# Ledger of designs, part 20: VHH binders against q7z443r523to685

Target 1, 163 residues: q7z443r523to685
Amino acid sequence: TSLNMSTHQLTITVNVTSLEKSLIVSIDPDSPLLMTLYLGFQYQPNCTHFHLNITLPKDKVWQKDEEYTWVLNPEHLQHGIGTYYITAVLSERQEGAQQTPSLVSVITAVTQCYYWEIHNQTWSSAGCQVGPQSTILRTQCLCNHLTFFASDFFVVPRTVNVE
Key: E = the ipSAE of ESMFold2; O = the ipSAE of OpenDDE; V2 = 0.75 times the mean of E and O plus 0.25 times the DockQ between their complexes.

## First folded at step 14 (VHH; framework vhh_surovatamig_d1)

Design m4 (at its last look DockQ between E and O 0.87; V2 from the best seeds 0.00; counts 0 for: pae E 9.1 > 2)
Fold by ESMFold2, look of step 14:
Structure m4 (fold): chain B 163 residues (1-163), chain A 125 residues (1-125)
Amino acid sequence: as target 1 above (163 residues)
Amino acid sequence: EVQLVESGGGLVQPGGSLRLSCAASGFTFSSYWMSWVRQAPGKGLEWVATIKQDGSEKYYYDSVKGRFTISRDNAKKSLYLQMNSLRAEDTAVYYCARTIEITKGSVETYYWDVRGQGTLVTVSS
């Protein structure tokens, strides 16, 4: 879970098996770090070739644990079922300010919002999205209706490589 | 009865700007977080932005952050969305909504109470 980030880059590999669930990528650095994450489908992305990026920590979050969380909903994962690569590029202090290696922990999980559809007597995700304020601790469900809600949450295997 | 009336939509070129308005009535406007949501033809609702009761906190979905600005005027019971640098993918019917939060266990559900007919924004050359 914990990684030594003495270099400026690492790669996270996640196998996405559903186009209906949202992927949550949570990074917990041992010290405040500025980083940019790049998403690629079936290839390792970089700063000039990627599908989507984000800069962490986020500004103006509702809760502290949102600062280093990337929520990738099905719209962001529309490239297909399969292997997604995330390249994290870290910002470091100026030369000579570095005393110890930085450490980060990475958790990846998937989640989805469900509600009971009484007319069809089944669980459905229609009209609901997993929101950007979701974390590994709680799922934000953004829905266009009120009813009884539930969600699922699975921590998924991933491979993390440092350079 | 709760009413929300959207206006200000229209046809605009890519890169252009529009300002949407929402007039609220039938409830205590200043007591609610308010949101803009949008719906492209044949698609579901997509959250765009949310603003706190007193306007002090604003939240945006990543695709519009830096381009759109939500604001409110509680004295006029009005909600606004300033849309800059518009793109073709912003084409949608835009709705204003009261934002209702329900928390049960680890599930935080945000409901968009949409009451109006919306205002159409078309971004094309």
Scores: ipSAE 0.006, ipTM 0.362, lowest interface PAE 9.1, mean pLDDT 77
Fold by OpenDDE, look of step 14:
Structure m4 (fold): chain B 163 residues (1-163), chain A 125 residues (1-125)
Amino acid sequence: as target 1 above (163 residues)
Amino acid sequence: EVQLVESGGGLVQPGGSLRLSCAASGFTFSSYWMSWVRQAPGKGLEWVATIKQDGSEKYYYDSVKGRFTISRDNAKKSLYLQMNSLRAEDTAVYYCARTIEITKGSVETYYWDVRGQGTLVTVSS
């Protein structure tokens, strides 16, 4: 979903139903844009009240599509099951970028890394972590063991409010 | 025999610094990505940082970005982790880990096939 923005911030609302999966947030602008994302649980965060924040684009990425992706692991979502809010505050366009209007694409998804645990005959995520280089296109799994790996990926419904 | 030996852990106050070292032996160190991973009390093993064979690429877990620096000396077969601005939540046993990459479709897996016994880092006031 792409949104036309005329304001300096947007809020993404995501209902998190699992504490065992990672939340992938992709906020991709039409042109290079500096923004800060703030995470809140059951409240709309701002620059002074938030649980976690990140600045996009990321400084160092393996691939281009990682620049505007935020990976929130279970430890980042430890506040509980419920509604999380992400406020993206736009700062400045990068050099050479158009000022306005701005088009921003927002995608939210959940994912996890799994392996088949033979002893219990079940899929397990134990010892595995979704890596920060994960995107909506690929999952990076960081594990402390080698087994048969798989991942799930689900687009999560979200609401985006432009403010 | 493949071996990794961590050192440098200890007790520090919040805001303090530590430098961890890892000595590798029994394999061609320069041929592998290397990582630091950690395990906090009562929690699972979590990734901290990874460095490419030649050191040209470094990647960090978000919570340690700007505070931790991974580096390596291939001639010395050593891996390092400079930890600054330490926090209570950084308390964990830190492991040096040889890192292997496997890609299957859209899944890129980095796993740690060998790691040391670890070194304890305790951050407490």
Scores: ipSAE 0.406, ipTM 0.707, lowest interface PAE 0.7, mean pLDDT 89
ESMFold2 (binder alone), look of step 14: mean pLDDT 86; pTM 0.860

Design m5 (at its last fold request DockQ between E and O 0.81; V2 from the best seeds 0.00; counts 0 for: pae E 5.9 > 2)
Fold by OpenDDE, fold request of step 15:
Structure m5 (fold): chain B 163 residues (1-163), chain A 125 residues (1-125)
Amino acid sequence: as target 1 above (163 residues)
Amino acid sequence: EVQLVESGGGLVQPGGSLRLSCAASGFTFSSYWMSWVRQAPGKGLEWVAIIKQDGSEKYYVDSVKGRFTISRDNAKKSLYLQMNSLRAEDTAVYYCARTIEITKGSVETYYWDVRGQGTLVTVSS
């Protein structure tokens, strides 16, 4: 989903239903754009009140799709199950540089890395974590053991308010 | 026999620096990804940094990004971890680990199969 940005701030609202999965947030502009993301739980965050923040695009990436992706692991979502808010503050563009409003695509997904636990005959995420290079297109899994691996990936509903 | 021997650990004050080294033997070092993992007191093993065979790719966990640098010398069969701006939470036993990458579809998995005995890093005032 793409949005026309006529303002310098947007808020993403996501309902997190599991504390075992990572939240992938992709905010991809049609042209290079500097933005700062703020995370809040059960409140709309801002530059002075937030749990976590990140600046995009990332300084160093190995794949292009990583540039505007924020990976929030369970440890980052330790506040609990419920509604998380992400406020993205966009940098001001130079006057006259772009006549067309910027398009921003926002995608949110949840993912986790699993292995087949033979003893219990179940999938487990123990000893595995979603890596920071994960994106909407691919999942990076970091595990401290060798076994049969898989992952789940689900796009989650979100609302975007442009302010 | 596969051997990984870590060195360079010690006591350091917050804000200080250490450089860890790992000497590998018993396998073709240049054919493997390599990693540093660590275990803090009372916690489980966690990834720290990963480096590709030729050193062209390096990955870091968020907690060490910008402070730690992983590198390798394939000719010397050695792995290194430069640790700057050390924090109390960096206190841990650090292990050198042989790492394998497997890509299946859209999933890239990294796992380690062998690690050394570790070297203790203590960050304390």
Scores: ipSAE 0.621, ipTM 0.838, lowest interface PAE 0.4, mean pLDDT 91
Fold by ESMFold2, fold request of step 15:
Structure m5 (fold): chain B 163 residues (1-163), chain A 125 residues (1-125)
Amino acid sequence: as target 1 above (163 residues)
Amino acid sequence: EVQLVESGGGLVQPGGSLRLSCAASGFTFSSYWMSWVRQAPGKGLEWVAIIKQDGSEKYYVDSVKGRFTISRDNAKKSLYLQMNSLRAEDTAVYYCARTIEITKGSVETYYWDVRGQGTLVTVSS
């Protein structure tokens, strides 16, 4: 879904149903935008009240699709199962840019890394982490086990409000 | 015999800097990716940074990006971690790890098969 980000804010709501999966948040603008994202559990965050933040685009990325991706691992989501809010605030550092509103696409997904435990013939996530270079196109898995690897990936429902 | 020996840990105040070193022996160092992994007191292992065989690709966990720099010297068989603007949450045992990269379809997997004994970094007032 493409949104017109001509305002200073938008809010993304996502229902997290598992404390073991990572949440991938992608905000893909058609033109470069500098923004700060704030995370809140069961409340709408702002610049003075939040659990975590990030500034996008990321610098020093090796893949273009990493620039507007926020990877939230289970340790970032230990506030509980339920509704998480992400407030995206547009930075005004681009004062010299054209006044044309940018279109953004918002995708949220969950993913988890697994390895095949050969002795038990089963998949396990123990000792695997979803890495910070993950995007909606690929999952980076950081594991301490030497077998076959896999990940799951599910696009999840979200609501986007523009303010 | 494969060996990885970390050094350079110690006690440092918040905002300070440390440089960790890892001496490798018993394998072809230049043939492997290398990584730093840390374990905070009472916590599990966390990947900190990863570097390609020739040093051309580097990956960091978001919490250290812009503050930590991984590097390697293949002639000296050494791995380094420059740690700047240290915070209390950086307190951990830091391990040097020999790392293997495997890509299968849309999944890029990194795993370590050998690690050192670690070096303790404590960040406190």
Scores: ipSAE 0.058, ipTM 0.538, lowest interface PAE 5.9, mean pLDDT 81
ESMFold2, look of step 14: ipSAE 0.006; ipTM 0.388
ESMFold2 (binder alone), look of step 14: mean pLDDT 83; pTM 0.829
OpenDDE, look of step 14: ipSAE 0.510; ipTM 0.785
ESMFold2, fold request of step 15: ipSAE 0.013, 0.000; ipTM 0.440, 0.260
ESMFold2 (binder alone), fold request of step 15: mean pLDDT 84, 84, 85; pTM 0.839, 0.837, 0.841
OpenDDE, fold request of step 15: ipSAE 0.557, 0.601; ipTM 0.813, 0.832

Design m6 (at its last look DockQ between E and O 0.02; V2 from the best seeds 0.00; counts 0 for: pae E 7.3 > 2, placed apart)
Fold by OpenDDE, look of step 14:
Structure m6 (fold): chain B 163 residues (1-163), chain A 125 residues (1-125)
Amino acid sequence: as target 1 above (163 residues)
Amino acid sequence: EVQLVESGGGLVQPGGSLRLSCAASGFTFSSYWMSWVRQAPGKGLEWVATIKQDGSEKYYYDSVKGRFTISRDNAKKSLYLQMNSLRAEDTAVYYCARTIEITKGSVETWYFDLRGQGTLVTVSS
C-alpha cells in the first residue's frame, strides 16, 4: 500500500497474535528519506516514550531492499499479544530526493523459520531465528543446525494514520 | 582438532561492561564469517552479532545494537565481543560460532556449524 504524506509522521497499527513469529515492517519511500521508527505496545509511542526505536535507512545492508525494513523478533514483542503501534517520524530528505509531498509504501508481515524435525515428523522453529536482513521479499534464517529450511510469510493487516 | 574456546564471562552489574574472547584452532579462521550467539536460561539460542572475514561488515541483533561491538583478529585467530551498558536480559551463555551462509530460494540461512562450550555472562544487581 502506498500513501501520500504531507506531514512529518505516520502511525502504523498492527495486531500481533503470536509471540513466536517475527514482525516485518517495511516503510519504503519513493525517494530517500531519513526517518526514526518508535515501537509501542498498547499506546502510541513518540520520541520520548517508546519500547524500541530504529533509524532508517539502515547504515549497512547487503541489499538495497533492506534499507527501509525493520525486523521485530519475539524478544522485541515481549510485551505480549495485542496492538502494537509504530510511529515513524520523518526527518530530512537525502540528497537528490524529491521535495514534499512524499509517497511512502507501508507493508507489514509476520514470518518464522522452520525446518523438518525428523523425530517428531513436524515442522519446527527450534534453534532458528529470523535475521535482521530479512525483508518482504526474503527471509533470513539464523539457525544452529543444518536441515531443510522453509519459512512462512503472511501479510498482516494494519492501519496507517498520517498526522 | 577443530575447536572454539570462549572466555571472559562473569558477573557484572547492570550498566557494566565485559569483553568476551574466542580462540579458534584447527581451521582457517580468516576464511569464515564468525558470530556470537547466546542462550539465556530456559530460552533458545539467540543470534547476537556477525562479522565478515575481513571485518569490513558487522551485523548486530537490534537489542544489542549500539551497546555491543564485534571484532576479530585473524592473525591471532580470535573473535571478540565488547559488551557495554549491560542489562539483566543480556544474561546468558555466550558462544562463539563459525558461520556458514546457505541460500535456498528466497531463504538465506546463517548456519552456525561450530560452537565452543560457551562462557557465562550474568548481569545482576
Scores: ipSAE 0.030, ipTM 0.429, lowest interface PAE 2.8, mean pLDDT 86
Fold by ESMFold2, look of step 14:
Structure m6 (fold): chain B 163 residues (1-163), chain A 125 residues (1-125)
Amino acid sequence: as target 1 above (163 residues)
Amino acid sequence: EVQLVESGGGLVQPGGSLRLSCAASGFTFSSYWMSWVRQAPGKGLEWVATIKQDGSEKYYYDSVKGRFTISRDNAKKSLYLQMNSLRAEDTAVYYCARTIEITKGSVETWYFDLRGQGTLVTVSS
């Protein structure tokens, strides 16, 4: 979803319908922008009232598309099923440089790490977590029984709702 | 760069046949096990079939055994799924998946670390 940040702030809403999946929030600004994202459950967060925050772009990334990606695991989403609000606050800018609206592309997706257990003929997520190198295009799966692998499996790009 | 591209999906009638193809690029295809997985509308991901690097071992989910045949051509970097006697429940998006096999003792586990965008198979009267 492409959003206009004409007020130095924008709000992203996500309906979380499952407490077992991870949320990927990806922002692709038209130009490099420093921003802070604040997470709130069923309320509009700000810089003094929020559950969790992050500053983007990240200062150390393995891939370029990680710079503006926030990975929210189930432990970060334990506040409940329902609407989460994310307030993105842009870096301060001098007058004139901020006179025209800045556009950012916002994509949210849900993901989870599953592998096939052959003996039980079933999918399992046991011992796996979605890692910080995840993006909307690929899921990093960190599994304690695969300590020498990093992998992606499935991503749903350009979605607004989390089921 | 590194990618899997599925093709061959379409609309078929119950009892019909369809052959899916998957083209691999950007990696050493012959070094990996390969699998087909599928996702029906509104449902989770389901494993369908898996084939060893050299094609010497093939495994099928119970519901497709005897109807589906997995195969590969390492020279062409291609994976195939021949689907016969199709049923309405086979309707799904089918994904080609790069597979890593890990065996510890008697426990064998498959991990899927790459997949394509999928190809839609619709089985309808």
Scores: ipSAE 0.015, ipTM 0.396, lowest interface PAE 7.3, mean pLDDT 77
ESMFold2 (binder alone), look of step 14: mean pLDDT 85; pTM 0.850

## First folded at step 16 (VHH; framework vhh_surovatamig_d1)

Design p1 (at its last look DockQ between E and O 0.04; V2 from the best seeds 0.00; counts 0 for: pae E 11.4 > 2, placed apart)
Fold by OpenDDE, look of step 16:
Structure p1 (fold): chain B 163 residues (1-163), chain A 121 residues (1-121)
Amino acid sequence: as target 1 above (163 residues)
Amino acid sequence: EVQLVESGGGLVQPGGSLRLSCAASGFTFSSYWMSWVRQAPGKGLEWVATIKQDGSEKYYYDSVKGRFTISRDNAKKSLYLQMNSLRAEDTAVYYCARTIYVGDTYYWDYRGQGTLVTVSS
């Protein structure tokens, strides 16, 4: 889904129903753009009131498609089950970027890493974490044990308000 | 049994160099992508570099680009990491990791016990 950005900020609303999964947020502009994302729980965050923030594009990435992806693990979502708000404040376009129009693609998804637990004959997420290099296209699974891994992936409905 | 044994870690000053080695056994080494990952004190596991089976593709975490070089010798079933211009933030236990990409998921299904790299003045 692409959105035409006519203002300097947008707000993403996501309903988090599980504290065991990671939230993947992708805000990918049509051209290089600096932005800061602010996370709030049950309130719309801003630059002075937020739980967590990140600046995109990331300066340290494995691959390019990670540049505009924010991975929120359960520890980042420890505030509880409910509505999370993400305010993206646009800064400025990077050099060489076109000025108009400004389009961004916003995608939200949840995922978790699992392994087959032989003793209980079940899938488990114990000791496993979604890595920060995960994107909408792929999941990085980091575990503190040796085993075969898998993941689930679900697109989460969200609303986007342009302000 | 799959085994990965890292070596070459130690204490080094900032700006120094170190070369890590990994000896693999118990699987067809040449059939797998291989990675180096690291874990700094109090932090989670972090990707460092990955190399394709035939060594034709190499990928690096941005923070180590230009400083680290991953390589492999399939005949010796060995993986290497040349680390130059080391920084304090490079301090970590470094692990050799067998790398798998299945569907939309990539992961390291086996890793060694690690070798400690300490960068300190």
Scores: ipSAE 0.011, ipTM 0.235, lowest interface PAE 9.3, mean pLDDT 84
Fold by ESMFold2, look of step 16:
Structure p1 (fold): chain B 163 residues (1-163), chain A 121 residues (1-121)
Amino acid sequence: as target 1 above (163 residues)
Amino acid sequence: EVQLVESGGGLVQPGGSLRLSCAASGFTFSSYWMSWVRQAPGKGLEWVATIKQDGSEKYYYDSVKGRFTISRDNAKKSLYLQMNSLRAEDTAVYYCARTIYVGDTYYWDYRGQGTLVTVSS
């Protein structure tokens, strides 16, 4: 889904139906843009009223598609089940107040870390959390355990669309 | 015991090609999705490609799509990665990883020791 940022901001809405899953918000602008995203629960956030914010593109990314990705874990979404609003705001131009039209593609998805625990032969999410290097294409799972006869493993699951 | 053994890495000039192989043993290979994952020197893990149990679905990271091809031979318990048009950014240790799908999420529960691919002029 593409959105027009000709007004230098846009609003993304997501209906969160589970407090156990992480939300992935991916933005692909048509040209490199510096922007700030603000999160609000049941209200439209702005630069002075928000629950959380992030500046994109991120520094020190693992892969290119991480630069414009915001990972929101259950701890960030504990305000409740319902509608979350994300306001994306372009940074102000330094010496020109002229606005230029921008087109961005926005994709949202929900994901969760599960793994097949070989020694117990069961599915588990124990000791694993969705990490900040997650993208629409893959989920980084950060786990605090290793098995004694498995290779080192980190979980990078396929991302699914937002419900 | 699950074992995955990668081979086929080496030094290649930019624009060159390599074919990686992974020999699997100790599990029913045809029952699992398989992935290639890579790690550049001093950096973390990066997903490259994933293939379904029967080979009917293949998925690629954007930067390798059109250049890399994942394939498998279930009779030989082998996974392959054909890498064409190699770039310096493809320099990494490549791992073959067994993949488990649950709750819309894939896990890499086993990987081999890896094979080094170096792309340099």
Scores: ipSAE 0.005, ipTM 0.112, lowest interface PAE 11.4, mean pLDDT 73
ESMFold2 (binder alone), look of step 16: mean pLDDT 87; pTM 0.872

Design p2 (at its last look DockQ between E and O 0.13; V2 from the best seeds 0.00; counts 0 for: pae E 12.6 > 2, placed apart)
Fold by OpenDDE, look of step 16:
Structure p2 (fold): chain B 163 residues (1-163), chain A 121 residues (1-121)
Amino acid sequence: as target 1 above (163 residues)
Amino acid sequence: EVQLVESGGGLVQPGGSLRLSCAASGFTFSSYWMSWVRQAPGKGLEWVATIKQDGSEKYYYDSVKGRFTISRDNAKKSLYLQMNSLRAEDTAVYYCARVIYTGDTYYWDYRGQGTLVTVSS
């Protein structure tokens, strides 16, 4: 989904139904753009009132699509099950980005990492977490043990309000 | 730049065989564990097999044990997956993935674009 931005901020609304899964937020602009994301639970956050924030694009990435992806793990979503709000404040266009208005694609998804536990013959998430390099296209799984794993991935319905 | 390029996918009938290859470049291939993973339509990423640097250890997902064989040629910087007795449920995009250990965690940091395997009558 692509959005035409006429203002300098947008709000993403996501209903989180699990405290065990990670939320992947992708806000991909049509051209290089500096933005700050603020997370709020049951309120619309801003630059002075938020639980967590991140500046995009990320400085260090392995793949390009990581640049504008925010990975929110359970510890970041510790506030509970319910509605989370993400306010993205658009700052400045990077050099060479001259398009106005801005076009931004927003995708939200949930995911988790699992490994096959041989003894119990079941999938387990114990000792595993979704890594910060995860994207909509790729799940990075970090585990504290030598095992081999899979992931689930589901697109989460969201509402985007352009302000 | 790290690159992994899968090949060998295609359409095959149930019970058929297929051999996948992965060409690695941009890193010391022989220094890394390597894995095959797959993603079926509408499903998450699923682990298939992993092989140690020297090939002395191999691990498989239970559903592919006895049917699939992972191997590598470090001189050629290549990873292979021999798939026998293929089933419809094996239909997926298959990816070659590099395994990384950071000292406290393991993960796949790179994977290729994948090669499609379709098992259908």
Scores: ipSAE 0.016, ipTM 0.288, lowest interface PAE 7.2, mean pLDDT 83
Fold by ESMFold2, look of step 16:
Structure p2 (fold): chain B 163 residues (1-163), chain A 121 residues (1-121)
Amino acid sequence: as target 1 above (163 residues)
Amino acid sequence: EVQLVESGGGLVQPGGSLRLSCAASGFTFSSYWMSWVRQAPGKGLEWVATIKQDGSEKYYYDSVKGRFTISRDNAKKSLYLQMNSLRAEDTAVYYCARVIYTGDTYYWDYRGQGTLVTVSS
């Protein structure tokens, strides 16, 4: 979705329905913006009351599309199934800047890493985690598998929209 | 930007054949292992086949072994799946996927939009 950022703050709401999937929050501003995102479970967070935060754009990214992506793994979403709020706060702007609104597109999606488990003939996520280089277009899967006997397992990245 | 575009799907009777194609762009195609994966209606993703970057090694899911053949043309940046002796259970959306190998781990970081294969009388 596109949002007008004529203020220094906006709120994103997302309904998390699974504790096994990772949430991808992607922000695509039409011009470079410095922002801080705050996560809250069942309450609207701010800079003094939040579960987790991140500053965007990120440092030390592999590719540019990672700069405005927040990856929230099940450990980050351990507070439960339900509505999570994300408050995005922009850096202070000159007064005249609000006369030309900055457009911000926001996409939320869920994803999970899978591999083919030959013994059980099924897809499994055991030992795999969605990595920080993930975006809405690709999922980085980090797996610690040294133990599968057939040695021809595969990891399947999957991206879905929230809701 | 990595792009993968699948084509060649359609409706076919049981026992028939189809050949799927995948056009790759935005990366050095010849440096990556590639896979076909599929998703039947209402089900999860299923791995179908994987091919090494030089085409020298090919791997197949047991239910398609002997019926499907994966191949690639690195000069054309194209991946193919020849599907013979098709069965109703092969009905799915087929995706071309790029493989990332890290140690003993393989996963897919990109896939295309898919092409639908329907096997029905």
Scores: ipSAE 0.000, ipTM 0.142, lowest interface PAE 12.6, mean pLDDT 74
ESMFold2 (binder alone), look of step 16: mean pLDDT 89; pTM 0.897

